# Ledger of designs, part 4: VHH binders against Glucokinase (glk)

Target 1, 317 residues: Glucokinase (glk), of Thermotoga maritima (q9x1i0)
Amino acid sequence: MPKLKLIGVDLGGTTFSVGLVSEDGKILKKVTRDTLVENGKEDVIRRIAETILEVSDGEEAPYVGIGSPGSIDRENGIVRFSPNFPDWHNVPLTDELAKRTGKKVFLENDANAFVLGEKWFGAGRGHDHIVALTLGTGIGGGVVTHGYLLTGRDGIGAELGHVVVEPNGPMCNCGTRGCLEAVASATAIRRFLREGYKKYHSSLVYKLAGSPEKADAKHLFDAARQGDRFALMIRDRVVDALARAVAGYIHIFNPEIVIIGGGISRAGEILFGPLREKVVDYIMPSFVGTYEVVASPLVEDAGILGAASIIKERIGG
Below, E stands for the ipSAE of ESMFold2; O stands for the ipSAE of OpenDDE; V2 stands for 0.75 times the mean of E and O plus 0.25 times the DockQ between their complexes.

## First folded at step 1 (VHH)

Design a18 (framework vhh_ozoralizumab_d1; at its last look DockQ between E and O 0.06; V2 from the best seeds 0.00; counts 0 for: pae E 17.0 > 2, placed apart)
Fold by ESMFold2, look of step 2:
Structure a18 (fold): chain B 317 residues (1-317), chain A 122 residues (1-122)
Amino acid sequence: as target 1 above (317 residues)
Amino acid sequence: EVQLVESGGGLVQPGGSLRLSCAASGFTFSEYAMYWVRQAPGKGLEWVSEISGSGGDTKYPDSVKGRFTISRDNAKNTLYLQMNSLRPEDTAVYYCARDYSYGKWGSEYDVRGQGTLVTVSS
């Protein structure tokens, strides 16, 4: 009996990636293509299918997992809608890809796929109670409780990035104020740096970036490591927002582990050290020592590995 | 203005070696992680190596691990790819790229140059 390989599809509005993944989570082959949404849904589906077949040529890989943005009917394999694909309405994505590839295809929301990737391949292995966040352009999240993905009544549960951490804080694109996403995302950091230039133009952040328009989270954390006062001020705001949110997740879900991924998590201990300390300030004493807060080991691979993990979740490994 | 200029490609026989270079200008080279990526005719970009800004951490996909070595000379603003034991499937246009971290911490590659063609054929 040959060892089966997994196919993970990370579907995005700008690009999609297809990976061939070993059963233990090693990416063996990866192909990335422009999504070209403007060419229409049938062209996108055809090119995904062609890429699946290319990646799996000569391999024992009968299953495909797809992580997609937007609202998902996971039972029927339908993308109900997605802001990244404006012409997509109730697209039977798994059926269309199965017809073209001859493979069994599974679909999940991309944020939920992330926590599944951590459960099966990442820092969540061996845990039944997991909270996971991705800190990227926005903040996605997912929850595993009692070993199972938390989906809620309508499949839209665990919108962890939209808990309010600053009641009078910045506007969030979701239409409210002070969401975690509006304070701690890469987008939020870029905005703080752009807005801060008038008062803090001498900060090392702007020297590293060359201009306020180019300043981003990488420049922030590089400057913070060097002790830059303005960078540390913004880092502390981000840490406080994350700590308030994480404390809430700890109280609600009683997790064994809280996993933080996405590009911001590459900051390392300049972020995680203060975060672990600050979380203690916001939790009830009964929760001290019951959880870990860690960086995701799946940073740039998280999309493909999350998508591949859907297979393991649906088939049982 | 950011510029990346690739060179060192050519025609080689299977089993041969090539060393690619990437001359960088218009940014502080040592502050960026750098990548080599490749594109075979009619296919998408494929990642083939990554190196940290300091040069202390390198990563490779299995398809090239043990055959390709990425390195950098921060004093010369130059990125290198040593390719050994070349195979016909390594035939592609090779590009160097910066880590594109602005608002997106994922694996988006900042490809700026025309690339350098590597052809592996008997």
Scores: ipSAE 0.000, ipTM 0.121, lowest interface PAE 17.0, mean pLDDT 87
Fold by OpenDDE, look of step 2:
Parts: structure tokens; C-alpha cells; sequence
Structure a18 (fold): chain B 317 residues (1-317), chain A 122 residues (1-122)
């Protein structure tokens, strides 16, 4: 008999991905479809259900985990509100999908799903105290303490991207200046590069990108590796912001491991080397040596594996 | 019925170029991300490229990055793979796929075409 498989749904505003995942965290099958939010919630839910059935056809996969953006009622499986899904108000997503697929469905916030993915399938394996950050378009995070997912009173806790690291820094989308997301996200980096072109047009970053409009984090870090001064300056700003945030998390959560994923994490040691060094500058001596800062090994699979990991979290592994 | 039909394979010298095509039918083509995968003799399936439904996002493994370009024409329900700077190690049967099994599954478990053979040899 085939071993039990897990289904992970990474739900996004533009696309959603459904994966069949082995018990040990290998993606066996993946389908990605456009979300097509404009078609309405019923259509979206239908298509998700169809894809779940497609991915799991012929497989023993009775459980589905869904990582969703927005405000989630994780206990009742309800999407309360999501900016990318404007017509979704108190949508009982788990019930709707369960009715359509015959499967047990669990719902979690995408940031929480991320840390759970790390806990069960990624760098967090074997650890009970985990802080995880995903550095992409925005910055999301999740916290596991004493083996438990931190959710807060209202289930909306661990917004790690919205701690202030630069009090007079750039405006964040949340309305506050100087959030980590406003300084260390891919979006922030692009903004810095566009703004910097006026003064540093001769930088290798722009040569690599071909234009200031195309300049992104990849070009930044590539240029930084080659010793480009402007690139290094921006890198240092990003690193300082991250270091301050991470130091704060270390002080608050006393984690065994800080895991950083997302597109920015792909920069490798040009980012992580300085980050590890800088964190030490901002933490109390008593915390030195108590933690590791590592890149997420899940990379592009973090969404599906995070979603699948919700199942393990809910049913006990 | 979902159908994928690859074409464009053939014999090419190292450094040469080929363009593969995949005709899709039986589903809403534009709504699905599409993949190219390949299987070399004696090896398992290898992911070669990915493109989102709209075509706005593309992904490549390091093995083909900078040499291969995936594209699509949703109006024609056609997927393309432009292969430049071909190497002997690129020799394989190339498949168009709607879902990707990450090399763990055979044709029984995923949706892909019959494949088209690409041989890179001097």
C-alpha cells in the first residue's frame, strides 16, 4: 500500500500552487494555476478543489494544508480578509474545500506556514525554538517557541516584518516608517536601486541589470560580490536592518535557530556573512553562541512544503 | 482529454540551437503554469524550465540558465523552448508538461507529451 501523502496548497493572489508531498517532505507532484480572483470566490475555490483532486489522484492523501495570505481564523478555517482577495469576507475555505474534495482541510497564515515548513521539513528540524523570516516582495515571519506555533491572542501574531529598524526610515505599506519590510525586502531594494541611479549611475549594479528599472536584489548582490561600492553600501544597509531585527527577535524569543528564506536569502554569504557578524553587535553577551542564523534550504518549495507542514502540525506529525 | 504534443527535436552540433514547440489541448492553457522536462539516457527526469500561466514569470535550473528560454503563446495554446549553446549533456528526450513530478513519477503520474528527442553530437 502506498504511504500516506500530504497535500499542500500555496494560495496567492496571482497564482496558487498545489503539491503532493511525501511524509519526509519531498514534493512528488506540483501544479500551479492562475488564481483569477476576478472570477469570484466560488470559481477560485472550485479550481483549487479541482487541482487538489488532480494532484492527489490515485494517491492516499486524505489531508490538505493551505497557506493563505491575510487575516485567517485558523481554528475555524475561515479567511476573514485578504487584500488580494477583495471579495473574500469570512470565507469558510476549509469547509468549502472539504465538501468538494472529501478531504480534511487545514488553514494557516502563509507566514506561519513558512515557519512550520522549516520546523518539519527545513532547517528547523529538531528544534523547538525557531524564528523564521521570508524575505521576498514583503517580509513575513513566524515563531515557534517550546514547540508551539506563536499565534497570539487573535491568531495574528509574529508580524516580524513590521518591526521598526529605522525610525526615520522609508514608509512601509503598513503606514509606519522604518519597518524591516520597508528596508530589507526585495521591493525596498528595488526602490533603493531606482533612487540611487541618480547619484550612482556608473555602478556595476546597473550595468548588470541593463537599466535602473530592471535593477533588483540579484543584481545588487552580484555587484556587491565584485566589490561595487554602491552595491556594498546598499547591502550594508539591508544587513544592518536585518541584524537589528534579528537581534530583537533573539532577545525576545531566545531561539535556537533563525532561518531566513525568500528570494533575498539566495544571495548567500554576501548577505549572511555580514549579517551573522552584525547581529553580534546588537545582542547582549548572554545570547552570544545561543543561536544560529541560516538560510532556508526549502528555497522555491517553501510555499508548498509550508502548507503541507500545516497537516503535520495539526495531526501530530 | 488533456493532450500535449512536442515537436522540434533533432540532431544538432555542440554550440548549436534548437527551438522546441508543444501544442496543448483539452484544458485552459493560459491558466496553468507549464514546464519543460527532459530525460537523458540512463537518467531520471530533470526539470528544465517553468513558465507561469500569463508568461510573466520564468524559472530555470542552473544547468540551462542563460542558454534556454521558455515562452508561450496562449492564443495558440503553444509552449516553446529556445535552446542555445547546446552541449552534449543536453542530449535527452524533452517533454512538455502541465504538472511536474520532480522526477519521481513516470508518465502514469503526470501530464506530459510523448516527447521529442534532442541529440547534441559532433
Amino acid sequence: as target 1 above (317 residues)
Amino acid sequence: EVQLVESGGGLVQPGGSLRLSCAASGFTFSEYAMYWVRQAPGKGLEWVSEISGSGGDTKYPDSVKGRFTISRDNAKNTLYLQMNSLRPEDTAVYYCARDYSYGKWGSEYDVRGQGTLVTVSS
Scores: ipSAE 0.400, ipTM 0.778, lowest interface PAE 0.9, mean pLDDT 93
Fold by ESMFold2-Fast, scan of step 1:
Structure a18 (fold): chain B 317 residues (1-317), chain A 122 residues (1-122)
Amino acid sequence: as target 1 above (317 residues)
Amino acid sequence: EVQLVESGGGLVQPGGSLRLSCAASGFTFSEYAMYWVRQAPGKGLEWVSEISGSGGDTKYPDSVKGRFTISRDNAKNTLYLQMNSLRPEDTAVYYCARDYSYGKWGSEYDVRGQGTLVTVSS
């Protein structure tokens, strides 16, 4: 019997990537293209299908997994809507791609795909109770409990980035105040840097960035590593917000592991060290020592491996 | 400020060899994983090879595994790609790339050079 391979599609508003993945999570081929949303959904779908065929040429790869941002119907393979694709309304994405490629296509939300990637190929391997967070432009999350993805009644559960951590905090794009995403995302950090410029204009953050408009999480964490007081103040606020959210997840899910990925996780121990210490301040004593908090090992491969993991989850291994 | 400058491309016969170089500047080279990616006419950016910041881990797609070798000299801020047993399908513009983004998964290249053309005649 020939070895079966998996195809993972990481769909984004600016670019999309298609990877050919072995059953054990090794990336064998990877192609990236501009999404070109402005050309319309039919053009985008056609180019995704062409790229799938390109990476699978000569291979036994009958299954495709797609991680998509926004609201999805995983059972019927429909993208209901996405902020990144304003013209996409109830698009039958899996049917369209199956028609064009001859393959069986599975759809999942990109944050749920991330936790599946951790479960099958990452730091979640060997764990049945996983909480995963992605700290990027926004904050997404997913939960595995008893070895299965937690999806909830309508398949939209585990919106971990929208738990309230600062009741009188910043407005979130979801329409409420003080969500984890409104405090600890890359977007939130940029906002804090803009707001702080008048009072803290002499901060190393702004010197590294060259201007307050260009200042972002990278400059923040670089300045924090050098002991900049303003950078450390923002880092401490981000850590406190994350610690409150993680403590809540620990109380609700009793996980074995909390995995944090996304661009901000590249900060490393300047984030993770204080986070591990601060979580203890917000949990009941009985939970101390029952979990570990780690950075995602998948890094640059997270989107493709997450998408490929959808296949493993849906076909049972 | 951040720049990647590729060199070493050219015309070669099938079965031949080429060594590509990428000179990096404007960042702490040893802290970043580096990539070689290529683009044939009308195709997308295909991942060709990857190397960790320390040089301890390398990855290749099956299409080039055993034929291409990625390496780096962190003291010289230079990335290399040794290409052996070249095939007509290896014809492409080859780019040096860095993957580093605080707002993204890390699946996209945040910096890419201008490229160097490799043509395998046949």
Scores: ipSAE 0.254, ipTM 0.668, lowest interface PAE 5.2, mean pLDDT 88
ESMFold2 (binder alone), look of step 2: mean pLDDT 81; pTM 0.818

Design b01 (framework vhh_7z1x_3)
Fold by ESMFold2-Fast, scan of step 1:
Structure b01 (fold): chain B 317 residues (1-317), chain A 124 residues (1-124)
Amino acid sequence: as target 1 above (317 residues)
Amino acid sequence: QVQLVETGGGLVQPGGSLRLSCTASGFTFSSYAMNWVRQAPGKGLEWLSGISGSGGSTSYADSVKGRFTISRDNAKNTLYLQMNSLQPDDTAVYFCARTYEIESGYVEYTFDYWGQGTQVTVSS
C-alpha cells in the first residue's frame, strides 16, 4: 500500500527537471536533462514524458504538475507562448504528456506555481493570505487570498513584477516605465552595473566580477557586504523599489506573509534587513505589524516543489 | 558602452514594405541573441521576432509570421527586420533588444539593452 507520490516538472530553456515528491514535500528522486530546444517541441515533449516515466517507475504517482514560463491556458493545458521556447505556440502540453505517460497532467505559470509551493511546502504553510515574489532574470509573483490562488478574470492576474515603482524609471518589457521588474530584477541590476562602469569603474563590484560585462547581482551584493559605496547605492535603489511594491501589496491584499525567492533573495540580510525597515516608510500605520517579510526556504528546489504543489491545489489537498 | 541604434522607419502605405536596421556597438555582437519588439500607440510592448547569435535559429510572433523576416550580419554588427504586407495595425515604435545568457546551466530569454526606437506609420 504505497502512499501517493507527486511528480513535479520544472521546465526551463536550458534544462528541465523532473522530481518525485512525497505528500509532505520531500524530493525522493530528481532527474535533470538538457532541454535541447533546437531539436523541436516534439522531441522536448517526448523526453519530458520519458523522464516522468523514469522517476515514477514502481511508484503510485498518477498526477503530474508542470510549471512553465510565459503565457499559459491552465484550463486547457496549453502553453500559448514562452520566450524560453521561441518555436512553441499554442502547444497542448498537458494533452501531449498525458497521452505519452497515461497520467493526469496539470499546468500552471511558474510564478503561480512558486506561491503554491510556498503555500503547501514552504513559508506559506498555515497561511491563507500570501504574497510571493521571485526575483530572477525577471520578477514574477503570485497571490493566495482566503486560501485560494488569485488568477483574475482571464487567469493572468497577479503580475506583481509590473507595478510602477519609479514613474520616470527604466523601460520595462511590459511597455511602461519604472516597473518593479525594470528596477529590481537581475536584468535591471546588470544594466545598472554596465551603465555605472564609466563613473564607478573603481568599484569592488567590477574587481569581483573581473569585467563590467560579467558583473551581476551576486557581485553587487558581495561588494555591498564589504561596504562598497557604489554597490550600496544600487542595493538601496533595489530596496526602495521592492519596499514600494511590497507596501502596495500590503495595502491591496493585507497578507499575513510576503515571501521573496529567486536568485536575488539569496543575498540574505543585506537585502532583507533594509527592506523590512523601508516597507514601514510606505505603509499606513494600521498595517504595521500585520505581516512578515521572509526569504523563501525553497530556493534550491522551488521549481520542482512548486510544480508538485499544483497537484495538491487542483485535487483539493 | 553598449549602444543599439535603429533606422529605417517612416511612413508607408498599406501593403507596402520597409526594412529596419539596428546597428550594435560596445559588445561582441555574435555572442548575443537579438530581438525586435514594438509598441503601438496606447498599447504595451509586443515581442515580434528573435534570432540566435549565429543566425541559425529564428522565431516569430503569430501576428507577423509570413510577413516579417529577421536576419543579422555579424560582420557589420547589424540586425535587420524585413517587413512586408504592412497593415495599419503595424503602426508602432520598433525597438531592437539584446538577450543575454547566464553561464553554467542557464539560458534565459530576457532583454538587458534596448535601442531608442524607430517610428513606423502605416497609413493610406
Scores: ipSAE 0.000, ipTM 0.191, lowest interface PAE 16.7, mean pLDDT 86

Design b02 (framework vhh_ozoralizumab_d1)
Fold by ESMFold2-Fast, scan of step 1:
Structure b02 (fold): chain B 317 residues (1-317), chain A 123 residues (1-123)
Amino acid sequence: as target 1 above (317 residues)
Amino acid sequence: EVQLVESGGGLVQPGGSLRLSCAASGFTFSDYAMYWVRQAPGKGLEWVSEISSGGSYTKYPDSVKGRFTISRDNAKNTLYLQMNSLRPEDTAVYYCAREVEYTDSGTYEVDYRGQGTLVTVSS
């Protein structure tokens, strides 16, 4: 009903997307462009601003929410550093975009933006205690407790992807071994598929992919649905890692709902069925039946909706 | 250099059939799995079919399972989509794609996509 619309910016290393979103979470317009990080930060910021103005042309949209990977200063609107933007150091992103667009801009970490998207527009609606995970190239997480985003003392809390699930497991990019991200991310799955090729070259995974170099999580779960033994072996390892992590979050946060999104979550019941069963093996009996484990309903537009939800969280509407 | 050219779209009545084609050039077609994806007016990109490099395995979402059939002719560098029992909700621009990947936000990334062919299923 209201004329006010929200602008959400999903900033990725390969592409960025800008969406015009209604107050109730409907995407009215969306533009996606190559990020082209090699052209430098000034070029990237200018093109984001131009795209914001393009999608908001003729619309009542005074606020922009932007979700960014890496370390951010949410209060001052600064991207301190990001693994996807190695040339970005202490970039005053919100000030730069506000100057170029004439709009008020809000910044949040992309994983925190994801849980806010779930709270305002997704499976988290009506819940005050939410744990959310995004299973993509890496693993991000966010937590809402008592209806408020959990950010910690310095605003960098809820790094859920870095909980240790295999003490002697694979090296994580954070510098330690056995993090959830090092076992259950899309990057980790690709690594397992590359390592397994010599021993399991006859696996359906490699036939579906066409080559071991192109084998990824999608091919893994498709082969697992057909009963491929090697695919099921990797699926079971991913499920065990996720179940241990989720059990830890249940013990720490006592959530009403655990929402899992990101590309890997699109595998569906081949992942979620075994995961729900395995979580019960790792929690105290008093927690059984106190939570739900569900796939994110926001799917392909989770990033834009998450970014737009930053506005609702910051202005209270 | 990589080029994908879709054709075969058009206007059909509900319950009708269409066969889409995609002519590929600029790469060794037989080395790659291929995909059909679609975008309905005002909506996001939706995956509708997948075929392995050799053509021996295919996959479909429940929304089109049993109605759509993907196939390929590696000797002709051509991908096909046979669409039967078409519904108004199948109205979309259909794209032939090479290399579909999951992103960290849960979106599909399409590395190589053609300009698309419009399919309109009128009532």
Scores: ipSAE 0.000, ipTM 0.186, lowest interface PAE 15.9, mean pLDDT 87

Design b03 (framework vhh_7ocj_1)
Fold by ESMFold2-Fast, scan of step 1:
Structure b03 (fold): chain B 317 residues (1-317), chain A 120 residues (1-120)
Amino acid sequence: as target 1 above (317 residues)
Amino acid sequence: QVQLVESGGGLVQAGGSLRLSCAASGFTFSSYAMGWYRQAPGKQRELVAAITSGGSTRYGDFVKGRFTISRGNAKNTVYLQMNSLSVEDTAVYYCAAEVTYEYGSEYDYWGQGTQVTVSS
């Protein structure tokens, strides 16, 4: 097999990153820039292409993988719609970038790219049945079953963040109540912290943050580690929501491994210890011991490695 | 209408040499990466060599040092120079444009193939 260098593009609403990646998943070069979505799609696409050429200058890297938020057409390389790019409708992203870079460009949804990154470079290596969640501003997920990405009939399957875990819970941006994303995302945690201030203003969360408006998941988990009652209450709600969702994925997919990444996963054992314990409460006895629940090892590099993994998946490794 | 036409195949004795050509039409040749694949009876199709639009090359493990890929953009043609041939090189050789390992991909154009037979 030839060893080739891969280009991964992690396209976000606030920033985008372009990495040059070795065949074994080492990041050799990386550039991050502001997306500046307000400047229009043509400007954003041009700057992505320029950054691709910058990162690949002097390198044998003929393929680009792009992870994009929202609804995509992977076959035609089109971004149909993204909540982070409200003016992007049916954008032929791969064609535009191929014209500007002279490279072959592959597109995938960012959450699906995350599970591919785990499959090729992360905790999913050697596994044919993987469930992956990324806990960030929102919650995305992807599924690999029998060694293949699960996309469903219309290519829009595996919306794992939108399973209902609290039927009378908070309103989700998808238009329903009680989705995993509405309870366990970074956005949801910030909402709980702001709503809780009147009753729990003496909590360590607010002392660490300096104000209720600045309080976020980091301050929550830092306070929880110090035994703060309010922080532990919110941590327990997040854990319960995640455990119910993960139990559902275990029943539906029978995975070998459940991999959790994204900013919230950086909390570590204050999240994972209680989560592993609570999942057992929600699964049938026959599933006990059939899976592992682990933190993503890819951490800050997950987006770039996920995007690069699209190339490996499309060309067969 | 995209067309890739291979030529230069045939029968050759072990230790000999052969040069394959692939003439391309119906697309902007200079913008495409080009490759050679081979398939022996009962085996999966495998990469022999690839060349980018800029001229950078990659080779399959079993042909490194023996085979050389090159391209002539003015003639819309990609070439495969095969030296020190062995009986294990016997296969149908396929030309491909914008090569991925995903067979039947709409992004990949394949020729009909040319037979190479190496006798002992």
Scores: ipSAE 0.000, ipTM 0.091, lowest interface PAE 23.7, mean pLDDT 85

Design b04 (framework vhh_gefurulimab)
Fold by ESMFold2-Fast, scan of step 1:
Structure b04 (fold): chain B 317 residues (1-317), chain A 125 residues (1-125)
Amino acid sequence: as target 1 above (317 residues)
Amino acid sequence: EVQLVESGGGLVKPGGSLRLSCAASGFTFSSYAAAWFRQAPGKEREFVSAISSGGSTTYADSVKGRFTISRDNAKNSLYLQMNSLRAEDTAVYYCAAGTEVYVEDSYDLSEYDYWGQGTLVTVSS
């Protein structure tokens, strides 16, 4: 008997990707295209459907998983609103794609898809209690407890990036102060670097970047590795914020593993070493040694594998 | 507006080296496969080298061991390091970016969506 193949769609405002994935998480075929949001929703949906058919040509792949940012109705397969698609209001995305492809389509939030990818194909394999964070332009998170995705009463739970870690800290786009996202996101790091230029203009970070306007997290961590004092100061602030948030998740969820992905996680041990040490300072003694803090192994394939994992979660394995 | 702009072409003696650069703008370069093609006078355009979004490289047999393709996604740039140049390498070199198709540990560029205007490389004494 042939094994089922899975189709994962990672839907972004700039590009979308469609992957053909084996049941054990190997990417067999992948196609990435410009989203071209300006061409309207009908064109975007048509091109996604055409790419699904292209990727699955000649294959036994009856199921599609799609991960989307913004507000979704997972049960009915509706994208209510997405910041990446200003013209999209209550779009019945799964019905439209099913109609065009003849396949059964499942929808999930992109951060929830990320933790599912870790559960089925990543560092979360073999674990029933997982906390996952993705550190990018913003901060998203997802939680698996007792082997099941934690969605909450209205399906909007696990907004892990919006826990307060710095009372009286920076303003967050959610309308409150001191959220993890306002301190430890790529956007937050760029803001700290721009604000710091007047006092710390001699920092290696600005020499590596060429200008304060171009300075970002990569330049920060590169300078920190070379011992730049200002870069280490910002690195320490980011680590402290992450440690406080992770400690909170450890107390609330008692996870076996905390998995951190996204662009900032690519800094490696300059981030993870100090993070693992500082988490211990913020947890009760009874939690010491009950968890691991690791980088996501899925890297560039996280979106595709997360989307494919939606299928495994919805059909029971 | 989408653009690919090549630079670094010129006159070089046989056995010499030259580095071509391609600057990408107006699209998410890091998500695309990129390639170098060349066209000699009176001949059809031929493939030279390609690099996937993930960094996997492919070379035409005529340039294998002499040319090295690389990319810098932070600078939205593609490079071609050309060593041990021969008169037969004389051509206009084009930068291209397109939809990446990954099939079981191999990459094939299904369509080149974006092309540069080309840069002339002349190998003669």
Scores: ipSAE 0.000, ipTM 0.389, lowest interface PAE 11.2, mean pLDDT 88

Design b05 (framework vhh_7nfr_2)
Fold by ESMFold2-Fast, scan of step 1:
Structure b05 (fold): chain B 317 residues (1-317), chain A 122 residues (1-122)
Amino acid sequence: as target 1 above (317 residues)
Amino acid sequence: QVQLQESGGGLVQPGGSLRLSCAASGFTFSDYAMSWVRQAPGEGREWVSSISTSGGSTYYADSVKGRFTIARDNVKNTLYLLMDSLKSDDTAVYYCARDEVTIYEGSYFDYWGQGTQVTVSS
């Protein structure tokens, strides 16, 4: 009869959030704090542990799920490396948190945690074959096939943001050209807007933003909704890149559903309408009608819900 | 040799309808988003409507929304603008334009047609 409560930790480079989550995916309590990576790993880990104890005070919540950016060893609970945490090398994060909190801690990559959140609490419920993308500062993704998270030989598979969609496209932070992340991320959109200013300075995007330095994806999509030609050009490039990537995932994974979340997904139908149509242009006829492309229903708390979903995945539901 | 050729303009009474066509040649039409842009006498160019490469997404200026419909036929390499409930303010030369693929180079459009005159008058 007692309902289990879950603790989800969303570990970001700028902030981290800890949530107390019901068994059915409702956030009962949430605390967000600055990560302050400059103060060192010991300080960060201590403050995460203190926040876990704060949100779980008086609650029966023996399990913690933590989503971390970068390369992780999920079996041993180690963060091998993260670009957001330059001083973190082979950090035994789950052991450190377990000794400080007295709880059982599970670790997963943040993008994999996102698809697990969709599987257990989101648009992926009832689906055994899921592709999920999160469009934020970068682009992450995860895949569920036959009801199980796809991790690959060394646990580092499903780097969906790094598929090449423009062979002669912009340089990606991974060191190659034309990755989906280099064209369709929030960072990529900001880059396009800064580079376009000299030629397209009269665009509504820059009037809405107040300056080219402040122009971002929000201003782009707001201007596109008002019919700004430069904004529509960048929107169409982003849509084409996404459509090529999604078509590739459809061919490789044969998913029931493709779920797109992250800040850029909040653009809504100005993104999703063109995307759904253009995907059809890039797939084999046999795949038409075999999938849905939807926006994530998980909003600001997607990271916490994804992290909590790690617990459900590891203990079998 | 990229070429865009408009047709279908003319004189029409207020409340009337016209269908503009743009025949495209010299490039793979289905690889490009396309637009209609108009220029009224003594005024600058005003963007009217755009259509994505597949035709699945269409966008309209507030001044024409609900009255104009943009469409394309990728088999016939033709762009259309269906104009209903025409007003005197719609009087302009209407240009077919190919959207620029490289956002860092050229203007919003890299190729333009010669234009077709639309006159809305009693």
Scores: ipSAE 0.000, ipTM 0.111, lowest interface PAE 18.0, mean pLDDT 86

